# Designs tried in a protein design chat: VHH binders against Riboflavin biosynthesis protein PYRD, chloroplastic (PYRD). Part 2

Target 1, 366 residues: Riboflavin biosynthesis protein PYRD, chloroplastic (PYRD), of Zea mays (Maize) (b6trh4)
Amino acid sequence: PRLAAGALSGRCQAQAAGDLDDAHYMRRCVELARKAAGHTSPNPMVGCVIVRDGRVVGEGFHPKAGQPHAEVFALRDAGNLAENATAYVSLEPCNHYGRTPPCTEALINAKVKEVVVGMTDPNPIVASKGIEKLQGAGISVRVGVEEALCRKLNEAYIHRMLTGKAFATLRATLSMNGIITNQIGKGADQSGGYYSQLMKEYDGVIISSDLAKMSALPLSREAGTNQPLCIIIAQGESSRLHIPSLSQEHASRAIVLADSPVTVEPAGVEVAVFRQIDLESILQLLAQRGLCSVLVDFREAGESFASLLNDFQEDKLVQKVVVEVLPFWLASDGLSNLAFGGSQSFPLKNLELRDVNGSVLLEGYV

## First folded at step 1 (VHH)

Design c7 (framework vhh_5c3l_4)
Fold by ESMFold2-Fast, scan of step 1:
Structure c7 (fold): chain B 366 residues (1-366), chain A 125 residues (1-125)
Amino acid sequence: as target 1 above (366 residues)
Amino acid sequence: QVQLQESGGGLVQPGGSLRLSCAASGFTFSTYSMSWVRQAPGKGLEVVSDIYSGGSSTTYADSVKGRFTISRDNAKNTLYLQMNSLKPEDTAVYYCARGDYGDFEYWSPDAFDIRGPGTQVTVSS
């Protein structure tokens, strides 16, 4: 009986090939899910692949909130070939009635033989209920294939589900000698650039009022993008704030969070006034408005904006950092740096680097 | 202010019935799916039942199927749980919980972000 568990992890060639196939199909689910990047919040990104006799017979992904789930599209694609097939899905199939019947019922009705799940539902109240439903119907279920990859795909959704706060990533640009710069790298905000891609992927972007006054609002130049909500932090502003890049059509894409009453020009921009502005309250507000992820864009940022990021490590308010290093050595008195986030030094986890058109992009977890 | 307040719990004999109510305020109740969840002594939370915003689509835990009925009155901003044929195993604190928007296909992302203080149901003797 315990030997069965050992056999599943054995180095037999047939089992090794099967484990590689599972990983391959689960990675395909993640690829499919990523096609919906920027469109699904507050829902997760999900992909599904139906496999029969070592061949993909159906594929699907969840394209946006209000549309059918990945399992439904994959089953429609497979048709009758779904019977006695294996379904791979990056997130546990839902077991709740919303606007549509649960995905567990769709899989049961299609008579699939087995379901392979990347990760269980992050909500502890409903976790494993979909798996239990499938098992109760005689369907074999295996869990945890490419789990780390599946969790990374939905890190913002998971974070919001567990904490009630938006997942926050700090973005900053430095010179080679560590000086904060307010520019971004060559081509970064053009189609194919890393910043354009971040604007496609993130639900919102937090910027200083000074950046908003001086520059066009952040936007993605990727085709078919659902543009991020622009959250403008206005601390110590006079009674009038002029943001010249906001047209009437773009006013609905921005909200101003202020510590005192302010009139925004042009008219039509929502203003929320707080007695005291702090990052935790901002992240809770954004989660309540349906945002899973937000990029804190550290440009044209003064001491007040920087103070929002004090102790972000201890307070668990920022989960990830993205630092671009430009291939320049800047003249400076050496005082402008990112010396906030914690009272003590802390390591970053899972550090990755990329060359982005001559600049270095560093990404790490807090 | 978003609030959920349960009522209708109490002591009942095995085989008896109770009706729980949940009064909602501070949000547009009719646009949210709603759930009943419970916590028995020494156990974790269990999802008992849920209902989508329009009221016609419901699910139930296997432990309560055929015995419990969830319903809602959107005009009164009230969620109900009719509990019949109660068993000692149904003894728990019952919580009303807010779900996601009815126009979202996923139920669980925003489920249980707001819960009431709970109402005690004891099935004994």
Scores: ipSAE 0.000, ipTM 0.234, lowest interface PAE 11.9, mean pLDDT 82

Design c8 (framework vhh_5c3l_4)
Fold by ESMFold2-Fast, scan of step 1:
Structure c8 (fold): chain B 366 residues (1-366), chain A 126 residues (1-126)
Amino acid sequence: as target 1 above (366 residues)
Amino acid sequence: QVQLQESGGGLVQPGGSLRLSCAASGFAFSSYDMSWVRQAPGKGLEVVSDIKSSGGSTTYADSVKGRFTISRDNAKNTLYLQMNSLKPEDTAVYYCVKDTSYVTIGGQTYRYYDYRGPGTQVTVSS
């Protein structure tokens, strides 16, 4: 070894690899928060990491509604090492007394030196109140580290809080020649498949009564899933509706939304009768029930079901689309395209493309 | 086309008063029942008051009964909510709503609103 410039440069690069930046710790908060996917509604997903002297000394996340917040778990994990430490949290700490003291008080009492916040509270009236409380106690606060990632984590929570409606994603399957198909791709609903993963993440799934009659109700095969509520749309049904795949024991897994009184078999399935069925009323009802997110699954869907999606872009009722393209060229005798989003064409934002076991999955924001 | 525009919100101390207004256009205001609903931070929508199209019949949530008064001026296409003896628990975004959808779940009737405005923020803090 010589004292060459290249040797010194190599040492400096190796030392830099040991320095963790704010983005690294904030990404860790998001990873922790994602462990609770599907379990937190109507609350947000939150993660917290406590760092002292360049080392993670505490980690926590909010596991489900009614349990302590991420900051509480991270502080318990850190113990005395939280004093003079930096706390990273993906969402602004709460400043309101509820069933437990506010997280701002917990951070103040632990004597943390600094708090780094991913995003402020999405409600403008309470935004910065937690930050102001921490600053008033002599704690340094920095905001906006990995903000886009933190907002994406809680997009459904943010949407529900601001609009009073559930966040809606439209899912559809097309052939290579653009024909609507009632299939989903091979393995999509098996463990590790994209549909199985969606069922773990979404609070509810809206399906046609025809799909409910012919197929097993949607469910996730992922470990630790809190299964979505199956919302069955029953327009023009006779006085009786049979869901053969649903047992009496699991009647609570489904709710039927009907335009006229209907008796559902098995007994015990809840029925909501609407004066008129429209997507806005459905999304308001689901939000009132504590659902932040719903997937509108466009399978075995007739004209009545399709009409629920008329002008969804103009009316701001659907926020996201997930379109699977199967590697088949098909003929069609019925409804063959998804031309109901609005009276004018519109671009999709943040378009992503994935290969899902030979099919193409397209995901974009309205 | 159908428009509802709330105003009159703001910051007020506990025990104070505020008067909310809702300017309606694009529909036959005098033919529709109207409501005020609110949403507190981190909570769902709560119906605070309803008024019939004629103005002759009103209802109130138990949480606001005796403190809030709903009224309407059909000649001006305007809905009002007079809020007295305000409490911190009244902190919410208040929405004016045109018509109600209804659903019956387990024998209970829940109201959902077809059209609502952007809302007006009411903050009650000392």
Scores: ipSAE 0.000, ipTM 0.171, lowest interface PAE 15.9, mean pLDDT 83

Design c9 (framework vhh_5c3l_4)
Fold by ESMFold2-Fast, scan of step 1:
Structure c9 (fold): chain B 366 residues (1-366), chain A 121 residues (1-121)
Amino acid sequence: as target 1 above (366 residues)
Amino acid sequence: QVQLQESGGGLVQPGGSLRLSCAASGFTFSKYAMSWVRQAPGKGLEVVSDISYSGDSTTYADSVKGRFTISRDNAKNTLYLQMNSLKPEDTAVYYCAAYPTGSYEWGFDPRGPGTQVTVSS
């Protein structure tokens, strides 16, 4: 049956109007911030909305590292209407001096009356310093509106700041009977597909050398994408590695991490040779190169690649798992080779499910 | 492009002192705020100290406050960290970092190879 009109009206009235407005504007900040997905690392994604008399008078987001902050764009958009207005910002405004004044000073100079913050700075050394600066200038500050949503937006930035390692998500595709398919679902890598969206969002993707030899390198079909760095793991490779889907013009799209000297075709692909390749060292290296997030794409993954993921839960190297379940029952003569992850079983947290063109996508935190 | 080269690390006994230097090139040093960041064995990156572009404002982690002093020489494009009363827990690789225009407070990438500081008796 249909919902009665009174039920919908009752839900709208169950919360204070101010709480609903705060949540609405903070969700708008997150929506704005996501326009910069894939472009901001090592910086966070941030959005800002300036509201006066119940109306949005300015909007802004941080578009990429080296460009102005969300607050600056929102204040420019609002102009004189920022005075005595409320600024909503998904992350605590910065209080650090660079080439331009910090965002706290921009808000003070614009004479906003109130700032509503989604989350405080994840670094405990600076947490609340921006808030304290604003309060010292006579600006009202409220914190924690849609905090969980704001933290999820910047989970990779937060993780890198706290650990010095890139945030790692393990991606795998299974049949209905738990067999690794080495494929992705129909349309997943086309525009609008979940894999195409992941390639837009993640700074890098870690793949096996076998996948690089057999298939096109991962890329996003989404408009405006800053393509991810393809990190190719070349353990036990011969002296030559051919990546047929990569042109010399686009050699900078890939880096090869090898345990022995290897010549890569096409020419121009960076090769880093390690005595031993382990996931922790890879994640530290990538964080030092400015990557906040990497997707570990478990396709065409041999024993060496799989061994990188041994004890990933116990070692805290993988934070999130994305598993696509295809609507197929596949023949197999063995057990699932996704039995790695640790010596102990562990639950996944905050499990989410979605339909992706007839497949089921499962996302959970380690 | 930011290019940073740290130096001055080494082995020192508890209670000892070291002075770290960071030579900066590839950007207008005097227009950027600078930080010292460290990574202890088995730990993540942590910010030790910050200094404004002019040198007039500094901050310190609670763990090093009163023992470390950050300073800069804009004429020489050099950042310094004077470390006194060193403790075993100060053992880490130390990196310098710059905050370019438009960067968020902690959205930085240490560009130098770092300098190892080991405090052991």
Scores: ipSAE 0.007, ipTM 0.240, lowest interface PAE 9.5, mean pLDDT 82

Design f1 (framework vhh_7nfr_2)
Fold by ESMFold2-Fast, scan of step 1:
Structure f1 (fold): chain B 366 residues (1-366), chain A 124 residues (1-124)
Amino acid sequence: as target 1 above (366 residues)
Amino acid sequence: QVQLQESGGGLVQPGGSLRLSCAASGFTFSSYAMSWVRQAPGEGREWVSSISSGGGSTYYADSVKGRFTIARDNVKNTLYLLMDSLKSDDTAVYYCAKDLGYDEYWSGYPYDYWGQGTQVTVSS
């Protein structure tokens, strides 16, 4: 009665509504997973939503390494309402016996009707094994709903798993005329600022020893933050390094990577001495310590610090670049630009632009 | 304190066989999946093989399938790699690796503990 000429009808309209619902619930899984941002490494961030008759009956996320998986919390929340329900999960359910029973068995025992998966396990050894087990138990499985969003959620986890190195993002601040500045934009490091958000999200931050001596160590002002480990690169330092913004009580918040023996104040700061400091070795060390992600913060950085980044594109050591452009034109008699990264020019992928309190924030993938 | 100690490496001719062992201590060995990873001279680390905590599931890199066998003895807390039909391309330092955590979101790279390694050289 109401079908206009050229209008969609029947199955096509109903299927489009179903696709929208799947995307909605998968985006909810990602929102739940993000509540654990900064707390899960070396594990992935995972969320799960259980839906019955178009209603969310259970929600869960993986809060911390060593704690139960998202599916377990969601199933506990749903109780008997999980039976004949659809479970949405941002990452393929595990099919391995560890400290807890496999999530595939939990879903099977709860008698869910269908499982909708955002992305398959990035580990090629285990990929699709959880899906196969669920299908073998008579459970319908669909894969790839909001896959790009689910992969972006865990990009650092995926990178660490596949390469054995921490996911590295280069952060720098420029003037409008391309001059490197050691200032961060107004409000950036305050609650709600982009830098404060980065400090909540990243497992570690690599800084120069000069920044550590002259400025407060990077930290997030966001509620519930697990503060990033501050990795201080001490190249050519004298025998003593004083970090005035760090108390002895919080000495574990920082480590010093040095090319010569150095005594750090406050006492209790770990020092690792290398014959030669190079970015690849640093990223491997951090991954071995359980860090999935690290921000390389280019402030108060001399030639030695810049040399760590000389071939980052060709060596595949930096995955992402975040450049803040301040609304200033700076006077300079010398070349003060980001003249490193590769011997050839290269494009950035998936470029995003954002206004951050009057400055422009540019984010792109290498 | 977690400790992994590899042994059994050495010089062997092409077509030969070696048995690598990894003695594990400082953790509940039977609760963790274990892996072998190798690093050839001038190359990055390459995953070779993994075995589930109970030994019921084994996985192999395509380059070693049919030639290598991974095994474990949970009573002796020991991981093994039996290497047959060795090729010059198998020349590497072989590392025993403990997979991350009890809850097993993953069993590949990166591992939370690595041994010191044992050198395997396949040369005439």
Scores: ipSAE 0.000, ipTM 0.207, lowest interface PAE 12.6, mean pLDDT 83

Design f10 (framework vhh_7nfr_2)
Fold by ESMFold2-Fast, scan of step 1:
Structure f10 (fold): chain B 366 residues (1-366), chain A 123 residues (1-123)
Amino acid sequence: as target 1 above (366 residues)
Amino acid sequence: QVQLQESGGGLVQPGGSLRLSCAASGFTFSGYAMSWVRQAPGEGREWVSSISRSGGSTYYADSVKGRFTIARDNVKNTLYLLMDSLKSDDTAVYYCAAGYSYRSPYLGEYDYWGQGTQVTVSS
């Protein structure tokens, strides 16, 4: 049965309304941050909104590594209206300790009355230092509004910060009867397709040399995309590798990681030679180059490529899997399956499924 | 043995310039991203700048962006920090560190640390 009017206290109703407003503005911060998807690494994606008298008076996001932080843009947008306002920020304002004004001091100098933080800095040595500085200046701070959403936004940044390795997602396509397929679903690589969206979101994509020789290099069809770096794994290649879909003008779009010296056509493609190619070394190299996230795209992938993934769960080298199941039943002369990852079976966490133009997309965490 | 040895610090007037150097030995310098970290008297450590293995990517704290330039010479195994338009709040001991940190130093993020060089900006 229904409750009578006044069954809830005014304080409980007021708190619930305030929590809903906080969630609304924090979700807006995340929306703003996502505008920079693919452009910010090695920096996190951050959004900030300045709210005064129930109205957004300033908005900002961190657009690119080397440019000002979200708080700076939001404060510039708000101008004098930032005074006595509430600032919402998806990530704790910078953990800088010095005398030079960081984002915390920009907020203090603008005389904001309150800061609402989505998540604390993932670095445990400096976590809460920005919050403590704001509180020490007499600014009210609340933490943890839409925390799960804010952490998911920056899962690759968090992983890189804590491990020194790029966040790796394994992508594969299967038929309905579990056979590995080198296809991707209808429309997946077109604008709005899931693969096109992944290419916008991920800093790099790791592919086999066979895929690079036979197919167009992975790219996003989304507007305003900073295209991912294509990391081509050349194991057992002859002295020459031709990438027909890549022009000399765009040679910087790819890097070749080889187990022996190789000449790449077109000219200008960077080649790194390893005595032995292993996934951990690749992920460390990519992190040192400023990549937070890579998609390991399992297409045209032989046993050598598969061997990179043998102990990914036990070694904590892959964090997430994205498996597309095509609406086809395939004939196969042999077993072709994803029987790698660990010596023991393991469950996937937070499994999500969705329809992607007639295919099923499964996403789960290792 | 591993060594990182800073030099080039000193006293300078506000608006002045300094060039810091860090000579690396005992490890494969070209295999490491390198960073500059500073610590003012009585303050915590503050990340200043980082440079990738090849030198193709550079990152700066907002407080120094547009004023400082990080550079490296992999043939000489030397890291540099060119500091222009110095302010009094740039006064700190500057440390060379092997490894990469975008934000702040974290124990375990840097494999090797130098002894530091003092920079004092005063009128």
Scores: ipSAE 0.000, ipTM 0.124, lowest interface PAE 16.7, mean pLDDT 82

Design f11 (framework vhh_7nfr_2)
Fold by ESMFold2-Fast, scan of step 1:
Structure f11 (fold): chain B 366 residues (1-366), chain A 124 residues (1-124)
Amino acid sequence: as target 1 above (366 residues)
Amino acid sequence: QVQLQESGGGLVQPGGSLRLSCAASGFTFSSYTMSWVRQAPGEGREWVSSITSSGGSTYYADSVKGRFTIARDNVKNTLYLLMDSLKSDDTAVYYCTKGDEPYFYDTSGLFDYWGQGTQVTVSS
């Protein structure tokens, strides 16, 4: 026998609950997209979730370049339940008449009532055109749900689209007293180790020719890995370079970038000879070959390799740094610290730290 | 092994018509979106038209809308491009491709065309 006192409050609480539901479904899109980590370059990682009456009725993700987009898989999964449903997608649906039909047309033809977008297309020429197409067809569109998470998912793709260069992360290992070590921490390159996980996620890894001669080429132990391309920097090499861990059948797993003519064993390894080897040219070349991301692995690296990283901050050639600190104190020998990167000191952004089997892993953005 | 064999190109006067064909083998043709892509000498690849696996939806580049018609025969595993009102700007080598990958994620070298193409030359 009384009026509900909280009717306006109930609407505000319902709106807050709706915003939480949006975040939940968008995080699910990102989770789905991550299943394709290491497989999609040069394409972005994308996930899509179709929701009807508060329930997920369809899910999809883009599994690799050449395969259908996340929206297509999600719509196939939902079938007739897509009609009058809400589609969540981590990246703006495409609206270009390309080699496949635009995803906007697929959503329109499925008679979806609403599309919720994590981030707009990073290419300024095409940004918002997919959204405008959907709105023109009478579909409600909301943008920016979990945008920071969606951008982080595709940071390498975004960087390549905006610069024409691969996203570069510098990896190094130090002792507690700041001395460069040529080892990685205990278990780091085994299944579940941070280095094994990086090898699954990155499209390529840049290493010194000295590391390639002494050790097995970097690879991931994670299941389902698309192994990274090994880019071997051969500075001052004699006329022959032997990579003992590489067979002829796997010669395509590596490329050698040299400053002088060199014959590589095994046969079949691609060799590119440059008058001058510089990091910017390498990153442009890798982007042209379809790589979005590359790890610069600072091991068995002399002064010539270190010189590639001079002024990387000022030249914007390295975006992220991953430094492992081993739990011991070492005597100084040779090239002992990471004093390259800029003519002046600079802060790192969004610094994160974690324990990795007794070592400390530090990650930060340049 | 996927094989795509284009045919039907030739020399035609402005305002003329041509019918291109693409014979597909080595895959389940009826399960894939198919596309036509063209490349003029010294220029990049230009997407022309796409048709969904069932033939229920067709898509065209703005430069060819109203002049070109894409069609498919899933029984014969053949893709067609019917070209009307041809212009000198239509001069190119035409390739058919299995179109799973969308255009705006394309970088140079990602188009999946696997034939010699068929040359279309529009001149008087």
Scores: ipSAE 0.000, ipTM 0.164, lowest interface PAE 14.8, mean pLDDT 82

Design f2 (framework vhh_7nfr_2)
Fold by ESMFold2-Fast, scan of step 1:
Structure f2 (fold): chain B 366 residues (1-366), chain A 124 residues (1-124)
Amino acid sequence: as target 1 above (366 residues)
Amino acid sequence: QVQLQESGGGLVQPGGSLRLSCAASGFTFSDYWMSWVRQAPGEGREWVSSINTGGGSTYYADSVKGRFTIARDNVKNTLYLLMDSLKSDDTAVYYCARGRYYDSTGYREPFDYWGQGTQVTVSS
């Protein structure tokens, strides 16, 4: 939608119309990019729209690692209408040669007039190189339209690029009186539930071996899901670990990280044995395997699992927390609170809350 | 000059299928988003589906997702709506319109030209 005639006058009217158009098209890029949620790691989610004479003539998004980038699909969709058009892209176009020419070359060859970029590449080695390439070819470039939205879209990708570790979110469920519970809210893991949606979005989920033994492995009920890798932490297990919900044909959906040799049933599940299991090593391993994001699901978690989260704020290993509060008051005997992170209190940033079928879901950044 | 002409409507049983067509003339069809809009007896107009210029992006109202498919042929200057698993609630006059509408983002482009409409009746 464009600013209505008569709302502003003169130069201010022209500038406001342009600013609203930019924000509108950039929000459209982010919407397109989100269609690929859960499918793109280790690549970012990217969307692109091509606009000519105030009309969208091409749209595209990066659907999956190994497939063409958003700009390529948008340019194919626009065809000859890309010439002298403006391309909006949520992330700086790449300037690196892979199996195909870089997106900067595609935009140059299509003879686009202008490129509007949401955010620059977070990799400091390549940041601004795509912008410089486009400018060197005579293309106008503007940067920073809806930048906060574009950064939030790719927060896990950005974190992995800057730290070499997977972006970690801690998920826990509490009673109204602050007691940890192993339950999740009614309908949370069913289609449309918040947990089902998280399983669609996250690349991996870390769970205790106790949860894996007694329950179905975490999965999304959402259509089109690329199911998360289940990382099972096996601390103090006997020589055999049975995961009843995992068929032999789906052994690749799980990996077991153990502190002692263990035989997993069914056969075919990858097992990695460590002298000591620590969260930093896990997050580095997952990043090396191409995961950008992981959910640490704190259910059926004993003291050993909780110890992985010691000093998580001081060590900067957890970036985000998602806490569900159930509408129950529980007896404290036999349960504990979330007192495993350190000796110092810290504030959470950008706290958001919502009602999820009678429970309260709290989301905040560490 | 600009003309949009629908065809393919008719009477169909619940669970049946229909294919609507819209022949466009008087403008460069491949430069415009195209949409289907319907109006049931006694109700206002309801957006059904939109398709972008190249046909690579499609959008649907929640009431028709999974049952209807929008498509276009830029060589023949024709817009299509393939309707499966029809319900009595789908009974309406279906209009071909030039422009776009996308409810989930809250944006819309004004529809500047409309066809005459084609009646779809779903009844036993």
Scores: ipSAE 0.000, ipTM 0.208, lowest interface PAE 16.8, mean pLDDT 83

Design f3 (framework vhh_7nfr_2)
Fold by ESMFold2-Fast, scan of step 1:
Structure f3 (fold): chain B 366 residues (1-366), chain A 121 residues (1-121)
Amino acid sequence: as target 1 above (366 residues)
Amino acid sequence: QVQLQESGGGLVQPGGSLRLSCAASGFTFSRYYMSWVRQAPGEGREWVSSISPSGGSTYYADSVKGRFTIARDNVKNTLYLLMDSLKSDDTAVYYCAKGSRYSWGTKYDYWGQGTQVTVSS
């Protein structure tokens, strides 16, 4: 009959409207979380939105390691309006009892009716415990709204949690005829440029000692940036290494990883000496020091550390590549190809290309 | 003219050890990846080990990991392969192969006759 048919149609349309609202609020959580880009490691970027009667009554994000989580800021913003509301959060609320109260308890004490979660905690020891705690308190939980977007937001955090290694992106700039250059495209390292944005987003940048000797250390020109740690690879260096740019910067901006004893000038730069330098050990060390992400900035002056990249695909040491192609044909005896990565050819996934001020920027996953 | 001259092979009992050497000339040895590649009778060529220009990174085939050690002396322009706990399956002609400045590659140029390693009881 008509009543049954009309009711079914109305229910399907209501469900579609609810799914659209969920996606909208979850995208807002991700937008909020991105305000903290470059500031949260080793913690994830998280945003939270509290909705009551179709209105946003509270918003929050996790701004920095050691500060309150997104849920706490959102609940403070909402006040009494959090009661019987729906909380949207891009990452599963924490359930660990530590020095700070767990976010699950905060949500329970605020008497929220429902929690919508973008993605489950990637740590297998704690995964689903927060969801179970909320459900046990009578709170409805839905999981997986805009999950792909939430995972991409925290890809470096997820990688570190699962592997114990920093997420590594290989960056290189090529001429039209395939020559690797020290040059970066016009405007790339200025405010709004792709390189400046990478320096804001990544916790560290790996460069060769040869590049460090001839150039200023990589930095972001974006406002409010927490500048990346510069990891300088010193393979086959003589007993003295002079980095002139550090005379005008804090020595704490850089660390030197050497395969032999070396004295760095200016004094005060941390030096770690290893019998053998390999990329896996570097990525483990950086993760142990609290870095979730590093950019391997490969230049012509970086030829000396190409050996670190030989089997990055088979060894799963590089997750992403960013290659800029300059609109120039170079007459040069420079480095002629990126002939490393694996013993077999491999496709790149989710390849994106952009026109960046006359250059082509290619970005893909290994 | 690029020249690579392998030496140090011979007949050895299972469980024995050998040290192979490769004397390089005609190029700036310290700027190139170097590799050891072997060929057993009637079989194709098999990559064994590679070493970076500085010697800071070394790579090994699964069949030889823990038994073989690759090394180089950039002052003497010499590549080494230290072979321990040799097995009958290690019997092959061993070739020194020049890579590029960026990779050891998968296609190798050979400039010598190689050195024969025979592991027999």
Scores: ipSAE 0.000, ipTM 0.104, lowest interface PAE 22.7, mean pLDDT 83

